# VH-VL binders against MLP-like protein 328 (MLP328): the designs that were tried, part 2

Target 1, 151 residues: MLP-like protein 328 (MLP328), of Arabidopsis thaliana (Mouse-ear cress) (q9zvf3)
Amino acid sequence: MATSGTYVTEVPLKGSAEKHYKRWRSENHLFPDAIGHHIQGVTIHDGEWDSHGAIKIWNYTCDGKPEVFKERREIDDENMAVTFRGLEGHVMEQLKVYDVIFQFIQKSPDDIICKITMIWEKQNDDMPEPSNYMKFVKSLAADMDDHVLKA

## First folded at step 4 (VH-VL; framework fv_remtolumab_arm2)

Design m08 (from r16 with light chain S92Y)
Fold by ESMFold2-Fast, scan of step 4:
Structure m08 (fold): chain C 151 residues (1-151), chain A 119 residues (1-119), chain B 107 residues (1-107)
Amino acid sequence: as target 1 above (151 residues)
Amino acid sequence: EVQLVQSGAEVKKPGSSVKVSCKASGGTFSSYAIGWVRQAPGQGLEWMGGIIPIFGTADYAQKFQGRVTITADESTTTAYMELSGLTSDDTAVYYCAREGDYWYGMDVWGQGTTVTVSS
Amino acid sequence: EIVLTQSPDFQSVTPKEKVTITCRASQSIGSSLHWYQQKPDQPPKLLIKYASQSFSGVPSRFSGSGSGTDFTLTINGLEAEDAGTYYCHQSYSLPYTFGPGTKVDIK
């Protein structure tokens, strides 16, 4: 079993890359209303909702279990990407490195790809690989599609 | 199912400190946020601060920074709020509240602890 | 910090009438606004979460709406047990803040 790795997936979504990027970059406060079955709450701890380096705390349900996650984000407007770097929470009990990059790429006028890259390193060799968390973040992007399309 | 039970009423002198406890039962403790909200007689609700026990660090409203300390003990599933430098302006009912199983707002509240600062 | 204001401050209402309470935020808070009911000598009770989602066990006569800076709590057909003070609360950013409250009395 590997002790570190990188997962990559592509989620096909509809509409504009700009609208999806804006939601993930600047409008995380809309997530509980949009996808409340996954995300129950999000609060800014430091910075602003649209600031590079902002720190946010998320309350969410993963595999039927409520969890909390604290992250620092990095904004890359040139590549339409936001990176969430794990600081504290349930995920960090299993991983000492957990960085998730969401990049939005326009493929046609009405179709985009959300490219998700997860860079991870386990706390120790006995921890499972974070495939469950990859499934979770993929579901967030997919379920957000309809809400962004309506906006 | 989830219940918060607070310690009893306190009468304190100006300049002293008070420590209120909030014992959680009937649910998971470590990952739920617990906040402290006070209400002076005939007045509205005022957020003082909160803690998510698994993080081990608390956040405070600026008005109380330096006077309030919020802690949690996972072994007894109890949260604490300690307020120092008491004045008559601190006479209030103090509530603990958690974001509960749904993690929305503050869905489970303690019964409140009356703190009276006099004489 | 984010300041919340409520209107009206006080409302005396005949049973079965519709009650509307407004909460306004000093800046946009998306949908991160929650509504509570408090009765005398009792802790607050959550009614509506994230602007429009009813909390479990809350009567259907309570509903919420709004986004950004303007939010509304509606009680459609006030009952005697609904007398109390209603507070809005934002969880958009720390520190959390509450509105000053709206007192609803029954005639």
Scores: ipSAE 0.087, ipTM 0.719, lowest interface PAE 5.5, mean pLDDT 89

Design m09 (from r16 with light chain S92R)
Fold by ESMFold2-Fast, scan of step 4:
Structure m09 (fold): chain C 151 residues (1-151), chain A 119 residues (1-119), chain B 107 residues (1-107)
Amino acid sequence: as target 1 above (151 residues)
Amino acid sequence: EVQLVQSGAEVKKPGSSVKVSCKASGGTFSSYAIGWVRQAPGQGLEWMGGIIPIFGTADYAQKFQGRVTITADESTTTAYMELSGLTSDDTAVYYCAREGDYWYGMDVWGQGTTVTVSS
Amino acid sequence: EIVLTQSPDFQSVTPKEKVTITCRASQSIGSSLHWYQQKPDQPPKLLIKYASQSFSGVPSRFSGSGSGTDFTLTINGLEAEDAGTYYCHQSRSLPYTFGPGTKVDIK
């Protein structure tokens, strides 16, 4: 109900946590080839593909609509987590805070998950909650699994 | 399908400013980058900057920082490039170009606007 | 910023010959390299995107290759209409940059 909130979900994965973490951490350039129905392109605005604090621009299709998103990333190797902090784009027309954390956890030999945490704050009360974006990022993690298995 | 149409040629005096428009028709405007590229007579292509209309802020090449302002108006699907403090070195053809689907380079270009700076 | 260099600066060739021009980046840009053709008094035209993918409607005699820092544009069987200046462009990071151009004349 508040103008802000936190969503959390867990996506079960078949591929290794290490390979998934590497893809999200260091290999965003492979996303258009892996999941081109979601992500059409990724451009470095500042930094490198694998640097902490890199700023990247994504063009993607969400709910049938082409959108763009600019983010600054934070890398946490100890927790195998990558945080995407929203800066500009379609999402930021709706939200003034949009931080998405992808954490790759191997709970047991057969229990590997991507834990997605979305921290958000709406631009104003008229904006909808970003459940559509949570659905979108969950789909990115799930659909990437088949491509990571082939790597 | 997508077309970019630019404003007409300009002749300016040193020290003045010029504002070139680039009107998009057909296809997507708000979510794809529109860049500005200039070319002095007989010289190569030089990227000045660009804007993704929905982002609200433009990015500029260092050489033009402080002199160039790139803006976009979604209601008229028009991008603008304003260059101030003109000198004879700014005599060039100025192009707007849209970055294509999948961010694969500049696939749609305006016809160009000739700006001549002379006294 | 990423600097692109092209070679040769100028090339004059006979029709039907194979032509290669190269573009070198000052640091790795993956496959984010695009090639344009420009004719006098016309805007540039996109030929090859992402190092090796032909843009729609571009004749098959044009091909691109390379990755990282070294890229090549090949014209296999040059035609009279291919006279012009060829530019490489990187889209890996902002600011975008262009190579200085390679002028191709046909004898």
Scores: ipSAE 0.012, ipTM 0.625, lowest interface PAE 8.4, mean pLDDT 87

Design m10 (from r16 with light chain S91Y)
Fold by ESMFold2-Fast, scan of step 4:
Structure m10 (fold): chain C 151 residues (1-151), chain A 119 residues (1-119), chain B 107 residues (1-107)
Amino acid sequence: as target 1 above (151 residues)
Amino acid sequence: EVQLVQSGAEVKKPGSSVKVSCKASGGTFSSYAIGWVRQAPGQGLEWMGGIIPIFGTADYAQKFQGRVTITADESTTTAYMELSGLTSDDTAVYYCAREGDYWYGMDVWGQGTTVTVSS
Amino acid sequence: EIVLTQSPDFQSVTPKEKVTITCRASQSIGSSLHWYQQKPDQPPKLLIKYASQSFSGVPSRFSGSGSGTDFTLTINGLEAEDAGTYYCHQYSSLPYTFGPGTKVDIK
């Protein structure tokens, strides 16, 4: 079992890349209303909803368990990507590096995806690989698509 | 529903310390922030600091840095605020507050603990 | 430290009149502003979250607006039970701060 790694997945989207990017970049305050079965709360620890380097705290349910996650975000408008760099929380008890990149790509008029890249490193060799967290973030992107289409 | 119950009133001498408790019941303890806010007689609200129990570190207002310690005990679902080097200026009602439904939307408040500092 | 300023300091109004309370931040805080009501000998109660969203169970006569540095709490048709002190609160950056409060009395 590896001590560190990178997971990559692609989530097909029906809503526009621009609308999805706006939601993840600037409108995290809408997440509890849009996907409340996953995300119960999100707040600003430092910065603003749309600022590069903002620190936010998320209250969410993963595998039926309530968890909290503190992250610093990085915005890359040129590549339509937003990165969440893990700082503290339940996931950081298992991992010392947890960086998740959401990139929104329109490959053709009818082929739009969210490319999710997770860069991780375990606290120690006895910890499990974070495949459950990859499944979780993939579900966030997929379920958000329905709400982006209805808005 | 989440409820917060605080420890009883305290009368302290200048230079001493006080430790106020805030016991949470109902709902999840570890993942929700608990903040401490004080109010001197006839004055406004003043944020002292807060903690998310699963995190190892509390955040403090600069005015109280070095004098205040905020901790949480998950086994008893209780948060604590300890203030040292007490002076008459620390006479106030001390509140604990947390989100019930919203992060830092302090919709659940304790009843308050009166701390009086007198010689 | 972000400083919040409220106006007016004190307002005495006749029942059913409109009350407007303003909160100004020393720097932009986006929409990271909450409004609280405190009655004598009681802890504060959350009224408005995220500048403009009403908290559950709060009467519809209370509304909030604004973003950045200028925020307003409005009470459309003040009722006797609304007498109290109103505080704005920012959570945009540490340390989190409260405004000095606006006391509202009924004539």
Scores: ipSAE 0.007, ipTM 0.575, lowest interface PAE 8.7, mean pLDDT 86

Design m11 (from r16 with light chain Y96W)
Fold by ESMFold2-Fast, scan of step 4:
Structure m11 (fold): chain C 151 residues (1-151), chain A 119 residues (1-119), chain B 107 residues (1-107)
Amino acid sequence: as target 1 above (151 residues)
Amino acid sequence: EVQLVQSGAEVKKPGSSVKVSCKASGGTFSSYAIGWVRQAPGQGLEWMGGIIPIFGTADYAQKFQGRVTITADESTTTAYMELSGLTSDDTAVYYCAREGDYWYGMDVWGQGTTVTVSS
Amino acid sequence: EIVLTQSPDFQSVTPKEKVTITCRASQSIGSSLHWYQQKPDQPPKLLIKYASQSFSGVPSRFSGSGSGTDFTLTINGLEAEDAGTYYCHQSSSLPWTFGPGTKVDIK
């Protein structure tokens, strides 16, 4: 069982990369309304909704269990990517490194890809690999698709 | 399903400190924020601070920074609020409250603890 | 910190009348605004969450609306048991803050 690794997946979505990127970059306050079955709340701990280096706290349900996650984000407008660096929460009891990069890539006028890269390192060898969290963040991007299209 | 039960009324002298407890039963303790809100006689609600037990660190309103300490003990599912340097202006009912099953407002409240500061 | 203001500060109404309470935020808070009712010598009770979602068990006469900086709580057909003080609360950013309250009396 690996102690660290990198997962990569591509989620096909509809519409514009710009609108999807804006949602993840600047409009996290819309997540509970858009995908409330996954994300129940999000609160700014430090910074603003659209600032590089903002620290946010997320309340969410993963595999039927309520969890909380604190992260610091990095914004890369040139590549239309936002990185979530894990600081505290249930995920961080399992992992000592948890960085998730969401990149939005336009493929055609009506189709985009959300490329998700998860860089992880386990707290110890007995911890499971974070495949459940990869599945979770993939589902966030997929379920957000319809809501972004309606915006 | 979730209930919060607070410790009893306190009468304190100026300059002392008070520590109020808030025992949670039912539901999940570690994952939800527990906030402390006070209300002076005839006045409005004032958020003092809160803690998400799994993080272990608390956040405070600026007015109370340096005087308030909020902690949580996961083994006893109890949150605490300690306020030091008491003055008569600290006479109030102190409430603990938490988010319910989802992150939406504070839907579960303790019964309140009356703290009276008098000489 | 985000400052919340409420209007009116006091309203005295007869039963069956409509009551409208406004809450304004000093900066945009999206829909992260919640409404509470407090009766004398009781803790607050959640009425409306996230601007417009009724909390379980709350009478249908209570409704909320708004987004961004301007929010409204409406009571359509006030009943005697609705006397109390109403507070708005924002959870958009720390520190969390409450409005100053609106007292509603029954004539």
Scores: ipSAE 0.098, ipTM 0.708, lowest interface PAE 6.0, mean pLDDT 88

Design m12 (from r16 with light chain Y96R)
Fold by ESMFold2-Fast, scan of step 4:
Structure m12 (fold): chain C 151 residues (1-151), chain A 119 residues (1-119), chain B 107 residues (1-107)
Amino acid sequence: as target 1 above (151 residues)
Amino acid sequence: EVQLVQSGAEVKKPGSSVKVSCKASGGTFSSYAIGWVRQAPGQGLEWMGGIIPIFGTADYAQKFQGRVTITADESTTTAYMELSGLTSDDTAVYYCAREGDYWYGMDVWGQGTTVTVSS
Amino acid sequence: EIVLTQSPDFQSVTPKEKVTITCRASQSIGSSLHWYQQKPDQPPKLLIKYASQSFSGVPSRFSGSGSGTDFTLTINGLEAEDAGTYYCHQSSSLPRTFGPGTKVDIK
């Protein structure tokens, strides 16, 4: 089985790529209110809510289990993409590389896609591939759709 | 029901160190933050630092950086706060507190540990 | 670090009177503000989480409001058991910070 890899998926969403990008880029503090069944909390460890290189800590539920995740983010305004680079947490016990890129692409006036790219490397051969985490981040993008559309 | 139980009162001399324990029972230990908050007599609440046990690294308020060490032992579900270089200004009640589900503040508190620094 | 300020420092009120306590943050914290009650020789107790959400078991006379930088805790019809010191606390960023406290004395 593979010890490293890259997953890519596209999530169809409604509305504005700019509004979705803004939510993921600058407004993570709204996540617990918007999708509290997935994300219970987010806090800034270093930087600001909209800073390139900001470090944030997430408290969330994945597959019915409470987990925490610490990440450093990279902002790419030209491509409307945010990268989350994994630093510490439950995911990092399984993976030594976990980078997730969310890119927002306008397709029509009322339709966009969120292109999610997950770059991963296992801690060791006994660890499972992170398909469950790919499913999780897809669900975050999909469930955020209604709340961004209302805004 | 989550409960935090702290170690007993300490009397210390200036220049020494103190290590306070906080044992968690009920609920999940590894993934929730445990913070340490002190209160000097007649004063307000002061956050010293905290740890999420699974991360293995603690975060500290700048005022205490270099003097405080916060650790957690997942096998005994116990968090620790060690403060070195004690002075009379460190006389206070020291609390541990859990940031619970949703990170909605500190919903469970220990009973407090009184630390008195005197010659 | 985010600085929280509270007003007033002290209130002495008659039973069943309305009490209003304000908390101001030095920068926007969204709704990541929590209110605590502390009685002498006891640890603080969480009253209101995320600016306006009542914590489990807290009497309905306690309510919170606000967002961004300005927040209010209201006690509508103060009871004798409500005497104590009230603190605001932010969870928006590290380090965590508390307000200086507001002491409420009910005679």
Scores: ipSAE 0.241, ipTM 0.763, lowest interface PAE 4.7, mean pLDDT 89

Design m13 (from r16 with light chain Q53R)
Fold by ESMFold2-Fast, scan of step 4:
Structure m13 (fold): chain C 151 residues (1-151), chain A 119 residues (1-119), chain B 107 residues (1-107)
Amino acid sequence: as target 1 above (151 residues)
Amino acid sequence: EVQLVQSGAEVKKPGSSVKVSCKASGGTFSSYAIGWVRQAPGQGLEWMGGIIPIFGTADYAQKFQGRVTITADESTTTAYMELSGLTSDDTAVYYCAREGDYWYGMDVWGQGTTVTVSS
Amino acid sequence: EIVLTQSPDFQSVTPKEKVTITCRASQSIGSSLHWYQQKPDQPPKLLIKYASRSFSGVPSRFSGSGSGTDFTLTINGLEAEDAGTYYCHQSSSLPYTFGPGTKVDIK
């Protein structure tokens, strides 16, 4: 089994790329209200809600299990992308590298996507690959679309 | 149903240390934040710090840095708060609290531990 | 650190009256504000989470509203059992902070 890798997927969206990017970039505080069955809480450990380099703590349910994740975010306005660099949490017991990039792209009026790139490296060979976490973050992007459409 | 049970009341001399325990039962322990909040007689609530047991570090309010140590033992599902260099200003009820099943705010609280600092 | 202020400090009200308590944050906290009730010699009890979401088992007369820096807790038709001290709490950033509290007494 591979010890490191990169997963890439595209999630089709109905809401605008701009509104989705704003939500992921500056409005993480709305996530528990929007997708509370996935995300139960989010707290700033360092920085501000819209700061490049802010550190946040997320409380969430993945595969029916409550988990917690601490990350440092990076903002790329030119590419409408936000990167989450994993620091601590359940994911980091399994992985020593976990970087997730959410990029919002509008190719045409009816072709809007969230491109998710997950860069990972396992703590050791006995750990599973993070396919369940990829499924989880895809679900976050897809379920957020309903809330963005209402905004 | 999630429940937090704290250790009993303590009377301490100035300059000593106190270690209060908070035993969690029911629900999941490792992924929920456990915070410590104190309340001096007739005063409001003051957050001291907290720990998420699966993380390697605790976080503290600036006022208590250097005097407070918060730890968690996942094998016994117990959190601890140790406060050193006690003075009469540390006389208070000390609560542990955690984000529970709804993880917005602190929905599960211990019963409180009274710490009295006197000669 | 985020500072929370509450008004009023104290209210004495007759039963069935409407009580309004305000919490103001020194900077924007989105919707990451929670309300607690504390009775004498008891730990605080969560009433409203994330500005407006009622916690399980809390009577419908309690409601919360607001976002950003200004938040309100409303008790619509105060009952005798509602006497106590009410605190707001922000979970937007560490360190967590509480408001100074509002004491509500029954006349």
Scores: ipSAE 0.275, ipTM 0.766, lowest interface PAE 4.5, mean pLDDT 89

Design m15 (from r16 with light chain G30R)
Fold by ESMFold2-Fast, scan of step 4:
Structure m15 (fold): chain C 151 residues (1-151), chain A 119 residues (1-119), chain B 107 residues (1-107)
Amino acid sequence: as target 1 above (151 residues)
Amino acid sequence: EVQLVQSGAEVKKPGSSVKVSCKASGGTFSSYAIGWVRQAPGQGLEWMGGIIPIFGTADYAQKFQGRVTITADESTTTAYMELSGLTSDDTAVYYCAREGDYWYGMDVWGQGTTVTVSS
Amino acid sequence: EIVLTQSPDFQSVTPKEKVTITCRASQSIRSSLHWYQQKPDQPPKLLIKYASQSFSGVPSRFSGSGSGTDFTLTINGLEAEDAGTYYCHQSSSLPYTFGPGTKVDIK
């Protein structure tokens, strides 16, 4: 089976692409409050909350299991996209490449799309494909919707 | 219900090293940060460094960089802090502490290990 | 590194009075500020997490507030068992840092 690949999905959300982008770009400190059933914590390892190249550590529950993930982010304000480059954690025991891009696209005055692109490569052939992680990040975007709307 | 139990008190000579252990029981070990905090007599709390066991690499406060080594052994659920080049200024109580599930402050603390450095 | 300062250094309080302790950060830490109580010969105990959230089992007389650079711990109606040293701690970025502490004594 494939040892690397790219998953793409589109999550329909409500309101402003700018507000959703700001949450993912600059306001990760609000994630445990907004979606605490998924994300239990986030801390800065290096950089600032809103800086390009910041390194953050996430505590989360995926498929009933507590996990930790360390990532370096890349900001693309022109395309309203933020990329999370996987560095260390449970995911990186399975994958040697794990890059997730969240792009926010306004479709109408009250409707947006969060386009999620996951670029992955397995550590070895025995590892499963990261379809559960794709489902997980999709649920993060979807469950964040109501919290962003009230902000 | 997580508990941290530290090794016993140590008396060391200047120039030597000390290695303190912190054994975790209950809960998950590999994915929670374990930090080391010291307190000199009559002084405040000072963060030395910490490790998330699954990452395998520790982070250190600049003041201790080069003298401190923090490690974790997942098979025995034990974290270690080794401090080298001891001087009398290193006389302190050394604590290990774990951050909770929501990655907020240190909610579980070891009982502390007294290290005395004297010639 | 982020430097935390606390005020006052020391406070002697009559039982049942209100105690206010301030912690200031050298740069914004948003809400990643936690408060601890330490009694002699004991490890610190977590009281308040993320500026304003009470930790389990902590008496309701303890409360926290603030964001950014200015934070306050309030004890509304100090009791005898509250004597101790109070520390703030930031977890916004590594390295983690603590404030210098505020000692609270009962008159």
Scores: ipSAE 0.040, ipTM 0.658, lowest interface PAE 7.1, mean pLDDT 88

Design m16 (from r16 with heavy chain S30R)
Fold by ESMFold2-Fast, scan of step 4:
Structure m16 (fold): chain C 151 residues (1-151), chain A 119 residues (1-119), chain B 107 residues (1-107)
Amino acid sequence: as target 1 above (151 residues)
Amino acid sequence: EVQLVQSGAEVKKPGSSVKVSCKASGGTFRSYAIGWVRQAPGQGLEWMGGIIPIFGTADYAQKFQGRVTITADESTTTAYMELSGLTSDDTAVYYCAREGDYWYGMDVWGQGTTVTVSS
Amino acid sequence: EIVLTQSPDFQSVTPKEKVTITCRASQSIGSSLHWYQQKPDQPPKLLIKYASQSFSGVPSRFSGSGSGTDFTLTINGLEAEDAGTYYCHQSSSLPYTFGPGTKVDIK
């Protein structure tokens, strides 16, 4: 299998790109309330909820298994994108590069696209490709849709 | 069911150090945060720091930075808290506590270790 | 660091009456607030997690509410076994912090 790669998907969502972007950019503290079946918790390790370069720790369930993940975020307000760069955790035992970019694009007054780009590199050839993690982050964006719409 | 069992009471002199252990049994040790919280006589709870074993690094409250060291040994499922430069202000009950499987709250607590610092 | 304040410091309550304890954070913490009960010479016990979620085995008379900076713990129909000190705790950012505690006693 490939040792590195880039996955790209587009998730159609409802409402405004601005509201969805704000949730992912500045309001991660609302994730356990909104999608508690996926995300059980999030804690600031360094920085603030809305700061570029903030480091956060996530407690989540992926494929029925509890995991923890530490990431550093990068904010790109011009492109309405937020990047999560993997630092430590279960996923980083499988991958030495794990960067996930969420970009929010308004397509019409009522419809947006969340474009998810995952850049990855395996620790070694024996590790599986991270298609399960791509499915997981796609599910986060899709399941967040209803909660953002009600906000 | 997960249980935390701490080492016994200690009496220490000013300037010395103390190392308290917290043995976890049951559940998954690697993925849970183990925190250390102390309570001086008649006072409230004070978070000192914590470790998530799979990360391999600990985090500390600023007040204790440089004096406290928190470690975890996955082979024995035991967390440790070592506090150096003891003064009478460090006389307290020291608790270890685990954050739950799907929660941030500290759902399982050790029984506490009394540390008395006296001249 | 995030500072938590609690009110009241002390409350003496007639059995079966309602108790309300408030916790205020110095900055927004979303719903990352937890409530504990501590009895003399015992470690704290988790009652409510994430502002409003009851921990397993906790009596239904305990409930939590609030978000952002203002949170409330309610005991609806205080029982004798509920005497103790109640603490709020935030896990929104490191370092974690606790409120100063509210002592609840029976008249």
Scores: ipSAE 0.321, ipTM 0.787, lowest interface PAE 4.0, mean pLDDT 90

Design m17 (from r16 with heavy chain S31N)
Fold by ESMFold2-Fast, scan of step 4:
Structure m17 (fold): chain C 151 residues (1-151), chain A 119 residues (1-119), chain B 107 residues (1-107)
Amino acid sequence: as target 1 above (151 residues)
Amino acid sequence: EVQLVQSGAEVKKPGSSVKVSCKASGGTFSNYAIGWVRQAPGQGLEWMGGIIPIFGTADYAQKFQGRVTITADESTTTAYMELSGLTSDDTAVYYCAREGDYWYGMDVWGQGTTVTVSS
Amino acid sequence: EIVLTQSPDFQSVTPKEKVTITCRASQSIGSSLHWYQQKPDQPPKLLIKYASQSFSGVPSRFSGSGSGTDFTLTINGLEAEDAGTYYCHQSSSLPYTFGPGTKVDIK
């Protein structure tokens, strides 16, 4: 079984790539209001909501269980991408590398793609591959769609 | 149901240190923040710091950095707050509080530990 | 560091009246604002989480609203057991901070 890997998926969404990118780049504080069934809280540990290198702590529900995750974000405005680099939390008990890239690509005036790339490496051979976390982040992007469209 | 039980009242001399314990029972210990909040007589609530046990490192309010140490022992499900260099300004009730299962709000509180600093 | 301010400082209220307490943040905190009630010689109790979500077991007379920088806690029909001090708390940014408190007394 693989000890490291890269998952890639594309989530079709509606509206503007710019508005979706802004939500993920600069407006994480709106996530509990928009998708409270997934994300219960988000707190800045270091930096600002829109700063490159900001460190945030997330409280969320994944597969029916509450979890906590600490990450450092990287902003790539040229490619309309935000990277979340895992630092600590439940995910990091399973993985020693967990980097998730959300890229927003306009396909037509009313349709976009959110391309999600997950780069991972297990803590040890006994850990499962993080397909459940890929499913989770895909659900975040999909469920955010309606809220961004109406904003 | 999660319950937090703190150690008993302390009377300390200026310049000494105090270490307050907070024993958790029921529920999950490792996954949720345990914070420390103090309240001087007749005053409001002041956040000192907190720890999410699974992270292994604590975060502190700048006012207390260098004097406060917050730790957690997963084997005994106990959090600790040690405050050094005590002065009369540190006379207060010290609370531990746990963030709930699905939010940042502190839904479970210890009963409080009174610390009096006097000669 | 985010500073929270509360109004009023103190309010004396007749039972069954409406109480409104406001909390203002020095910068936008989204909906990451929580309300607590503290009675004399007791630890605080969570009432409202994330600006508007009632905590389990909290009477329906308590409600919260607001987002960004301006938040309100409302007690619609104050009961005798509601006397106490009410605090807002932000979890948007570390360090966590509390408002100075609003004392509600019964006439």
Scores: ipSAE 0.050, ipTM 0.679, lowest interface PAE 6.9, mean pLDDT 88

